# Designs tried in a protein design chat: VH-VL binders against Netrin-A (NetA). Part 47

Target 1, 267 residues: Netrin-A (NetA), of Drosophila melanogaster (Fruit fly) (q24567r46to312)
Amino acid sequence: EPRACIPDFVNAAYDAPVVASSTCGSSGAQRYCEYQDHERSCHTCDMTDPLRSFPARSLTDLNNSNNVTCWRSEPVTGSGDNVTLTLSLGKKFELTYVILQLCPHAPRPDSMVIYKSTDHGLSWQPFQFFSSQCRRLFGRPARQSTGRHNEHEARCSDVTRPLVSRIAFSTLEGRPSSRDLDSSPVLQDWVTATDIRVVFHRLQRPDPQALLSLEAGGATDLASGKYSVPLANGPAGNNIEANLGGDVATSGSGLHYAISDFSVGGR
Short names: E, the ipSAE of ESMFold2; O, the ipSAE of OpenDDE; V2, 0.75 times the mean of E and O plus 0.25 times the DockQ between their complexes.

## First folded at step 23 (VH-VL; framework fv_iluzanebart)

Design AD1 (from AC5 with light chain S30K N32K; at its last look DockQ between E and O 0.43; V2 from the best seeds 0.72)
Fold by ESMFold2, look of step 23:
Structure AD1 (fold): chain C 267 residues (1-267), chain A 121 residues (1-121), chain B 107 residues (1-107)
Amino acid sequence: as target 1 above (267 residues)
Amino acid sequence: EVQLVQSGAEVKKPGESLKISCKGSGYRFTTYWIGWVRQMPGKGLEWMGMIYPGDSDTRYSPSFQGQVTISADKSISTAYLQWSSLKASDTAMYFCARLDTYNWGQGFDYWGQGTLVTVSS
Amino acid sequence: EIVMTQSPATLSVSPGERATLSCRASQSVKSKLAWFQQKPGQAPRLLIYGASTRATGIPARFSGSGSGTEFTLTISSLQPEDFAVYYCQQYSSYPRTFGQGTKVDIK
């Protein structure tokens, strides 16, 4: 009976550089808000003030252990580009997990995609989708079963149950060849990455008219949000898409993405 | 402030070797590709190749493969372009440039000032 | 490798007028195209990437369009400082290649 050897994994994201497409206070002092139990609490971010700054280095910084430090995006607006986090691992790793830890009181992202690169950011492919509306937004069923014929494909997880303040992707879970990884070139390629890009999506769909001007533009064009339109009637609760609709969300809802840790298990 | 600072102009004879440099500062040097671009006198731009300094992944344009060597020393945040034996046809301006892959584009967003290489008898 | 052909070779336009520069690829590059400006004695400057996205700090009068094999850079109201040579570059296929350039002269 053959068995897989599982070597020790490390947090490959530790001290790795992360670049965010949006950071609260980067264009001067900004107002951001948090919602908890129907109460709105608003504060100021300003990157020139260390006590009110929320830079991307907080996601992988060693000094996060005794003080919850956060990256915060600018407040989310309706039709702008999607917010992204790009992590450069510096070399090829075989990855076993990607975990994002939400900041205290942070609204949950409703929809997001994890992409990977194996060529230092020159090309990207989907790694994992998350959404309350997997089929509507990403054309993928929630809870997709996996056999050997599709174990190299990204799946979509329906965020139907709250997990403890984190969003987690296990790269090998539910993939048959994981027991014998050494004998599966397909799954070895699947887990290999040099970079991870997390894209926070609005509950939006691609604009069909804008996409007609692109050939097979692939995941990178869709991930930018440039060709997307908002969906109406977003979810309720402490969710980034809560209160989405008309000028209310744009006029100062203050909702934003807030993440305290970006962890990547690899070898 | 992101800067790429290249080594100074060179006047050489055919057959001599040369190594020109491009030092990056104001950003994490190891996680951006550095490309080299040639501009011959009175002519347009030619992409020669690029290197990812973090692990030395190096890509050459086929027309420059074997003609030059692209390398980097990440400990001093410096990329290099080398010739083992210069030709008069190597007379050109040479630019280094940083490739930005942290958005969905792949634009060369910062450029060195250029290094003029003159090769004559 | 993909050959990028720019037209016209030179373009004379009065300040305040619209300039239209063309770039054609020998095969599809999808939207993986960049535009650069180069003034005499200077390094190139990135204007546009992804065929249509302006780089940071680029004035709104510069716009790019196109997909596949045909691309256009438009300067909607030419300013005196826009005198330069403009290059397109594809990054869809290895190796990356530049067009030969379009020189824009102020008439």
Scores: ipSAE 0.756, ipTM 0.888, lowest interface PAE 0.8, mean pLDDT 84
Fold by OpenDDE, look of step 23:
Structure AD1 (fold): chain C 267 residues (1-267), chain A 121 residues (1-121), chain B 107 residues (1-107)
Amino acid sequence: as target 1 above (267 residues)
Amino acid sequence: EVQLVQSGAEVKKPGESLKISCKGSGYRFTTYWIGWVRQMPGKGLEWMGMIYPGDSDTRYSPSFQGQVTISADKSISTAYLQWSSLKASDTAMYFCARLDTYNWGQGFDYWGQGTLVTVSS
Amino acid sequence: EIVMTQSPATLSVSPGERATLSCRASQSVKSKLAWFQQKPGQAPRLLIYGASTRATGIPARFSGSGSGTEFTLTISSLQPEDFAVYYCQQYSSYPRTFGQGTKVDIK
C-alpha cells in the first residue's frame, strides 16, 4: 500500500516572495516612530540606506532572535490607504497556521484581514478577520460559534485582547471537521491556498498603549470614532476607507505597520 | 527593472511547428502569471491564455484551447507559446504580458515587445 | 464569454480637449476592468485597472470610471502623445476579453 507520505509540515513562507503595498522610505526619507515604556522615539527610514531600510523580504527571511529584521510600512496617513502584504507560496499548500510577528515597540494593528487565494492571486477570499470591533468593522461577530455548516467561513477575532506580539491564525482551530480533515473536502478546500494576503485596516491608537501610564483621561473618545468600514463582503469592498478620525492619522505621528516575521505552516 | 523580452519575428509555412518565447527579468518570474495576447494585423487584442510559471497552472481561452500550447521554463524565466501546425490565420503579432495580482488589479502591467508571426505559403 | 463593446470606434479630438471613451460589457464585470493604450508598432500599456485605479506612471489626465456594465475612460486634456488606440478588458470571467478598441486621432 503506498504509504501516503504525509508531507512534513513546513514553514511555507520561508524565503517566499512577499510584496508590500507600502514600505517605509520608498519615496525618500520618512519618519517612523516607536513606542517603548510610554516614550516615543522616532527614526528615519530610507530605502537607499541598507541600515535604514525595512524591506518586505525581511518578513520571510531566516528568523534570528538576536537580529530581528523588520518590514515597516510608510507612515499611515489619515486617508486610510490599506497596507497590504501578499505572500506567494508558489504552489498549493494545506495551511495550518498563519503567523505575523510584530516588530518590537511598533504600533499594533487593530484591524486586519487575512485573505487567501487558491489560484495564484486571481481571486481572493477572506480567511480570517481581526478587529477590536468585529461587528462594527466587518459585520462579523467576535467568537462566532463554528459548526459543520460554517466551518469554511472566516471568523473574526480581537487581536487587542490580550496584547500580543504575535498575531496567530490557526486555520483548523474550532472547526469540527478538523479531527478528520481527510474526510472533509470542505475543510480541505478551506485550508488550501497558493497565496496569502494581509490587509491592514487600522492601527491601535498609541494612546492606550503608550499612555497606560499617562493619566490623560481621553480613553472615552475611542468609542466615538465613526469608523464606517464598508463591509468587506466583496472583492470590490476591500477599500475599507477606515475614516480614521482626522487627528490620529496626522503624518506627524509616525504611526506605521511593522512586522518582523511572516510565517505560514503548511504541507 | 521588469522586462519581458520576446523572441524575434518568425516567417513560417502552413503546417510547420513554431515555438516562440517570452523571457522575464527584473522580478520573480515564478510568482506572476504570464499571459499571451494575439493581435491580428489591423485588429484588436485577443486574450489567448496565461500560465503561472511556478507550478505551470495554465488557463486557455476556449478559442485557443487545443490550438496552441502555453508553457514555461521557470529555470530560465521563460514562457512559451507554441503551435504544432501553423495556419495562415495564425499570422499575427503575439504579445506576452505579466499579470499583476498584487494590487487587487489583475491588469497586464508589463508587456513584451511582441513577436510577429507570418504564416504564408 | 463576456463581450466588451467600445464606442466610438474612432474619436477625433483636438489637442487639449477632453476625450471620453466608452466600454460596455454584455454582463456585469463589477469593477474588474482595465484600460490599455496602444500606439502604432508598440505593445499595449496598462492605463487603468479596477475600473478606476491608474497604473503606476500613468498621468493624472487619465481617469477611469464605471462599474457593472458601463465604463468610461476620460482623458481630461488630450496630449499629442495620447493619440492611440485604447482597449478595455474585463477580467471578471474567463475568457478574459478585450473591447474592439477606440482609435483616438487628431481632429
Scores: ipSAE 0.869, ipTM 0.934, lowest interface PAE 0.5, mean pLDDT 89
ESMFold2 (binder alone), look of step 23: mean pLDDT 91; pTM 0.928

Design AD2 (from AC5 with heavy chain D100E; at its last look DockQ between E and O 0.45; V2 from the best seeds 0.68)
Fold by OpenDDE, look of step 23:
Structure AD2 (fold): chain C 267 residues (1-267), chain A 121 residues (1-121), chain B 107 residues (1-107)
Amino acid sequence: as target 1 above (267 residues)
Amino acid sequence: EVQLVQSGAEVKKPGESLKISCKGSGYRFTTYWIGWVRQMPGKGLEWMGMIYPGDSDTRYSPSFQGQVTISADKSISTAYLQWSSLKASDTAMYFCARLETYNWGQGFDYWGQGTLVTVSS
Amino acid sequence: EIVMTQSPATLSVSPGERATLSCRASQSVSSNLAWFQQKPGQAPRLLIYGASTRATGIPARFSGSGSGTEFTLTISSLQPEDFAVYYCQQYSSYPRTFGQGTKVDIK
């Protein structure tokens, strides 16, 4: 019987098309800010200038640690405009992991959702939730016991603890049938995808990152802004009320999403 | 620039086979659905089906299932619609269109110019 | 299949006037609705997707509204180039289905 050559796991995202809903400098020169050692440094992005551009193609290019290329979103306004990254794999893969490498010194996401499609973008389902407030934002516990009855469901995890430069989602981790994937149609379906979409909902509060040292306006103003981010007509139409700090702090701060690498392991 | 160019008008007899083409350019052909839409003379639009050229995933309308074959050759960025045996009732304009998947929406954003198929005895 | 019904079949409107086109679905399609314009001898053109989002390059005078089973395409001020047949299309379920079309002609 021809041994079905189990294809090697590859980075399915390499050189794959990625579409960003927002790109810094797309509408002209824009200001974005980085945070390092409690210091804020701001720069200008402009898509017309290759040296100041941060295109989505940077997400799936060849990774070079010596030359980190980044995608950057437009500055996020206080309402937590849903920024999305959509990666098309071109065919069905059995996915083992999804990884987002954060750009150095960039603001960090607090809340995001990874969606997958199994039909080339025709429909989407939640694949993984990330939030410091899983219950509040997504109505999901941060640590859900996974059994065979729910091993095909998206979980919620906190990406803020510990602070990581990389957001990693293992598709099989903690799932009982992962030991025998070949015998679990449910789990096989779970890991199968043609497309991945990342929806960023909220950035981490700047306070823990750098702004505490910046005499910027008191912590009190960030707590008061109730932002309802309507989840676009995705299957999980849950209105995520994100208490994002006051509009004033986010619009002027050059806060944005920045990702250097979007990698997807699969076969 | 994104373009879909369809093959020329066809005049056929009942019982003949036919394969019409839709060539895409200006985009990654393998990563967009291509749909086929029929428009009978003086009538509305009918969704026939669509194909994803990347892996040839194909969806048919039940009304057209088994009546036509949708295929694609990704090497030449071309989608096809074919009949094994034409009927007079197959006389129509046939459009191919690219399906864009927006954030959470979909739409045929680029269309071919159409191929007129006339089947007459 | 979901049946899409457009009304009226023909809408006669004077240039500069508002045109309102209706599309009804036999069952809920949420916001999974697109509008197309087709001029004689031309391919359809996407106007609206997601019930209310204008496609790229579509003039602001075109707007879509509605959800579930009732949808509306509005042309706020009809221009000479807007005289055409308009189709709604649902993409909530298979098969994808179009309305029968509304012809907008000059009064």
Scores: ipSAE 0.762, ipTM 0.886, lowest interface PAE 0.7, mean pLDDT 88
Fold by ESMFold2, look of step 23:
Structure AD2 (fold): chain C 267 residues (1-267), chain A 121 residues (1-121), chain B 107 residues (1-107)
Amino acid sequence: as target 1 above (267 residues)
Amino acid sequence: EVQLVQSGAEVKKPGESLKISCKGSGYRFTTYWIGWVRQMPGKGLEWMGMIYPGDSDTRYSPSFQGQVTISADKSISTAYLQWSSLKASDTAMYFCARLETYNWGQGFDYWGQGTLVTVSS
Amino acid sequence: EIVMTQSPATLSVSPGERATLSCRASQSVSSNLAWFQQKPGQAPRLLIYGASTRATGIPARFSGSGSGTEFTLTISSLQPEDFAVYYCQQYSSYPRTFGQGTKVDIK
């Protein structure tokens, strides 16, 4: 039998307000760095200069491949508060996805949590965990099964394993009652939200080669015995200990969070 | 600059109606709760209730449920506190305040200047 | 409804000294507690939320501590402008409730 017409899902985040706990250049000009392949490149952000500003409104505007707009946090430190993004939908929505698109060449997150509110930010509950260390950091297995008894619970995924530029959470994937959502008060409550908060805990450490500014393709005088070799093809099997991947301090590294799109599918 | 500007002082008699206002500016009015707080002469603070102007979700303290009406007109960024029939015991200073929830706490971070309501026979 | 009880009712402290204000909840509020300062003729001012987090622009001499049912506001080096009444408020459960206040007199 035909069902009543239900509005299609839309990007409920489009043109919705987003509040970031940290934005590059908000307290004056700051330096941030991008990590691309084996290269580090640093730039300046300044909220008073429109050509160098990366405000939170960039998260929910319409981007295109010719002119990607980004929100960027201030550079992170080991002792600072976690960086957060809070999206206010303005009313209750039933959500099907939450997607964060990384900016080009952005440092990649390692550990983060998506929370939701159903009471306009008065209270929050976990919606999705992401980490390379789900058990250690969040007390959850990285690949957990879901049954009817726990289909309303947040799960943890290893975001670093897919190695993609998009972090995506499907609210109903793998939940048994999802095919019969209209008859499941539990899942209806699960997908309902008025606000989404993303909390970034940790960034992935950059490739050590990118931090060392790899030189490649240089010509050398072979008569003197000097050779140009890529570091990836060096004689590592000769049991030579090197500190190339050693401890890199987060201070001064220019590491930050950079997101170009914050999308939320809802109705 | 975030500001909450309240309507002026009121002198009323018992049984009269009254609607006082709180106009927000310098921020997105529709995504912050606005609370109302009563302070009777020489007394402490009492939370009366609050409203989310975006969808008019309204919460009342049980002590004030049915005694006042909290409302908002988001088109003019204004919240209201209203009595249909004032009593002498309604004589107090009334504050509106914005609730900050964009961190992990809940704090009334900006306050109106207060509206003194005097109800005397 | 959670009753918030503040002590002492009045506290006299010399400038430069430490002031310690107590707030007790009738049941656990976890860390869902805020502190406010109110001077005569003025609106309240948010000092602390989350039991221990200073609000924007609040000097470091103000600090909060506690969890559950017992909370403390500390003013580590009292300034003349700190003469005021201080209120705690819980927001753990409905309805939100204030304590009755502690008046801090500068000795």
Scores: ipSAE 0.741, ipTM 0.876, lowest interface PAE 1.0, mean pLDDT 83
ESMFold2 (binder alone), look of step 23: mean pLDDT 92; pTM 0.932

Design AD3 (from AD1 with heavy chain D100E; at its last look DockQ between E and O 0.62; V2 from the best seeds 0.73)
Fold by ESMFold2, look of step 23:
Structure AD3 (fold): chain C 267 residues (1-267), chain A 121 residues (1-121), chain B 107 residues (1-107)
Amino acid sequence: as target 1 above (267 residues)
Amino acid sequence: EVQLVQSGAEVKKPGESLKISCKGSGYRFTTYWIGWVRQMPGKGLEWMGMIYPGDSDTRYSPSFQGQVTISADKSISTAYLQWSSLKASDTAMYFCARLETYNWGQGFDYWGQGTLVTVSS
Amino acid sequence: EIVMTQSPATLSVSPGERATLSCRASQSVKSKLAWFQQKPGQAPRLLIYGASTRATGIPARFSGSGSGTEFTLTISSLQPEDFAVYYCQQYSSYPRTFGQGTKVDIK
């Protein structure tokens, strides 16, 4: 869902090259799964078949609600590396927002980081953290407000609240010097980027009803630490009971990251 | 398939100018750094500098700053290494290489075949 | 600038045996280290980046380890095609610098 601010008119990500660290079906036909209304359904991806292909270029192409195109990662495993998306803008932009639109019925991310580069990918700086477990995973408070001393630092927020189909980061919201941006070299540097990288760490645990048909191997995968547990007392106080799981090989969960649009507002 | 194809061997005299080329194909040329590496006869590798063809952001090793010019023409997917006045000590093999930055490592993952430059009187 | 020192200068090993190559940095480069192979008359080939991650298409017999200032390339079962010079390169600080190379001779 949209942020409170009105974004710039230029989508700097349109037709920009994007590279994913993982794409479903890139090494042959493979199963992926999604959920809706307490049910999980599984399908086949295969990069050699255009009708079952979910490449990274779908993230920045022309997209509309009638012809949604998706990138899908390979299913997440407990032994696998984090999934990343890297977007090259081609030059320096001053950014106002970064938005990731989830595909219909996609498993929801819980924990992820947006990084930026100002030197065409040679070095990276955290831009925004998202997690239901900000303190546990990223060592950061789950608070949005920042004073002038910390306004150039990445914050952490909870993407699970509210339960929406898009993940949005407004680069200047809640930063006091944004009213005087032209006079703030610190915030001018803060919003400047040549590249954006998204690192997905963990998925939200799917609806328990949808998991009832999960095979034993898939249950082990879900316990692997790649999935968040629900908050015991909601988001207040960030009280999370977690079972990290183990480093076991998995089969059959099929849960993955699926994004239909990667938008970056800039000038 | 990704390819970097360099211009052919050169035999020059001291004081002459030279511009050698590196043409990239099979990928989006404007979104990868292109680096230049010198290898003098019987010696190891030396990083000379690199360019991002998308906006011509250019970085030089201090040892080569002011000694060579690195440039690119993105309309023909070609990077260049140029001397205004060659010296005998410029005799070497020169490689171009693509720097991959889309993962967390920064590897020169594809290399040109090399251009041998011989400078002798 | 960071000086990269490789040892030994030359290493003679029999096919099928283990080769161990060392690379030392004059200051910490964390894990920002790459290894390259160069055969006579050819361009270098990327083997390892990030100190320990194999590049695409590199056989499992090549492994890298280390962090900070001390790094190792191991070839666990040397093949005849592994005769080459091996270079490490740091990319932690400008300028990027290579080690002087280790020549691996196959007996």
Scores: ipSAE 0.700, ipTM 0.867, lowest interface PAE 1.5, mean pLDDT 83
Fold by OpenDDE, look of step 23:
Structure AD3 (fold): chain C 267 residues (1-267), chain A 121 residues (1-121), chain B 107 residues (1-107)
Amino acid sequence: as target 1 above (267 residues)
Amino acid sequence: EVQLVQSGAEVKKPGESLKISCKGSGYRFTTYWIGWVRQMPGKGLEWMGMIYPGDSDTRYSPSFQGQVTISADKSISTAYLQWSSLKASDTAMYFCARLETYNWGQGFDYWGQGTLVTVSS
Amino acid sequence: EIVMTQSPATLSVSPGERATLSCRASQSVKSKLAWFQQKPGQAPRLLIYGASTRATGIPARFSGSGSGTEFTLTISSLQPEDFAVYYCQQYSSYPRTFGQGTKVDIK
């Protein structure tokens, strides 16, 4: 009987192509800001300068804790205009996890959706939702109980509690058939992907205390800003008018998405 | 720069076999669909099929299923379209094109220059 | 298969005038529609994808609209280089299908 060589689990994202819809400095020099200890530090990004560039290739390069490389989006206006990262795995994998390592001192995502494709980007389906407001933004309850009847459905979790520097999605966690994946075609199909797309919808609101430390006179307006984030025409894209309290004026704040590592475990 | 370069014009007789090529450069060949489009003389565009070179996932139009074979050699960044037995009706311009999957859209964004195949007795 | 029907077959327009091309689908393709331009002796060129999004490098005078079964390509001010055949293509279902084309020629 051909011993089904169980392929070793690998980081399927390593050296895989990533396309970012937005990259800091792509349209010229841009200002981005980091936040540490309630202090804002702003810098300039420029794609023409290797020392000031934050390309998407940084997401799937060799991770070095001593030399953290980051992708940074362009500064976002308000809550973030549907910045996307698309990872092409090149072949079908059975995925076990998707991990996004946040850059140090970068703003944190509040709401994002991971999509998967099983046909090399021709079609997409939600894979995991993240939000502090799952019901409000995505119409999905947080921490939904998973049974055999819905173990092939995307869930919604809160990435803001606790504060994490790493966003991790385990594809099998909490799914009843995960104990016997080989006997569950449904779950096998669920974990199978050729491509991963991350759509960032909203940044976490800066800590009010951090905002107060930021001489930005418009901190009060950040709470009241109605941002309509058109959910990208993904299959789950309900036009959720999220009252995202982000002041349009925050475009000057240098808020952006920043990811240091995009990892995908699979076989 | 992204380029698709197709093999040269072919003049063949009915019943002959033919394999034409499309070589991609300037991008990761393995991570983009390559489509083939037929254009008969003075006619419109016909989608024949497409292949993902990374794993050779191939999609055919029903009209071309079994009539042609689409393949790829990722080692040389080349896609192929082949006939086992040409017909006079196969006389056409054949284009290869790269499919870009934009955010939620798709489009053949880069095209080869075309390969003219003439099948005549 | 989804049949794409373009109209008119030929559109004669003077330089500087607006050109409006129609594409109809036999069934809904949502917004999964692309427009291509083809000049004589050349390969097609992508103009629009997602029914309304211009491809990179496409002049602003080109615009796409529509959803479902009815689509329109508009050239706001026809330039000499715009005289060509235009094709719509649906990518909602397999097989992917093109319209028969609209020839835009000089009046």
Scores: ipSAE 0.825, ipTM 0.917, lowest interface PAE 0.7, mean pLDDT 88
ESMFold2 (binder alone), look of step 23: mean pLDDT 91; pTM 0.924

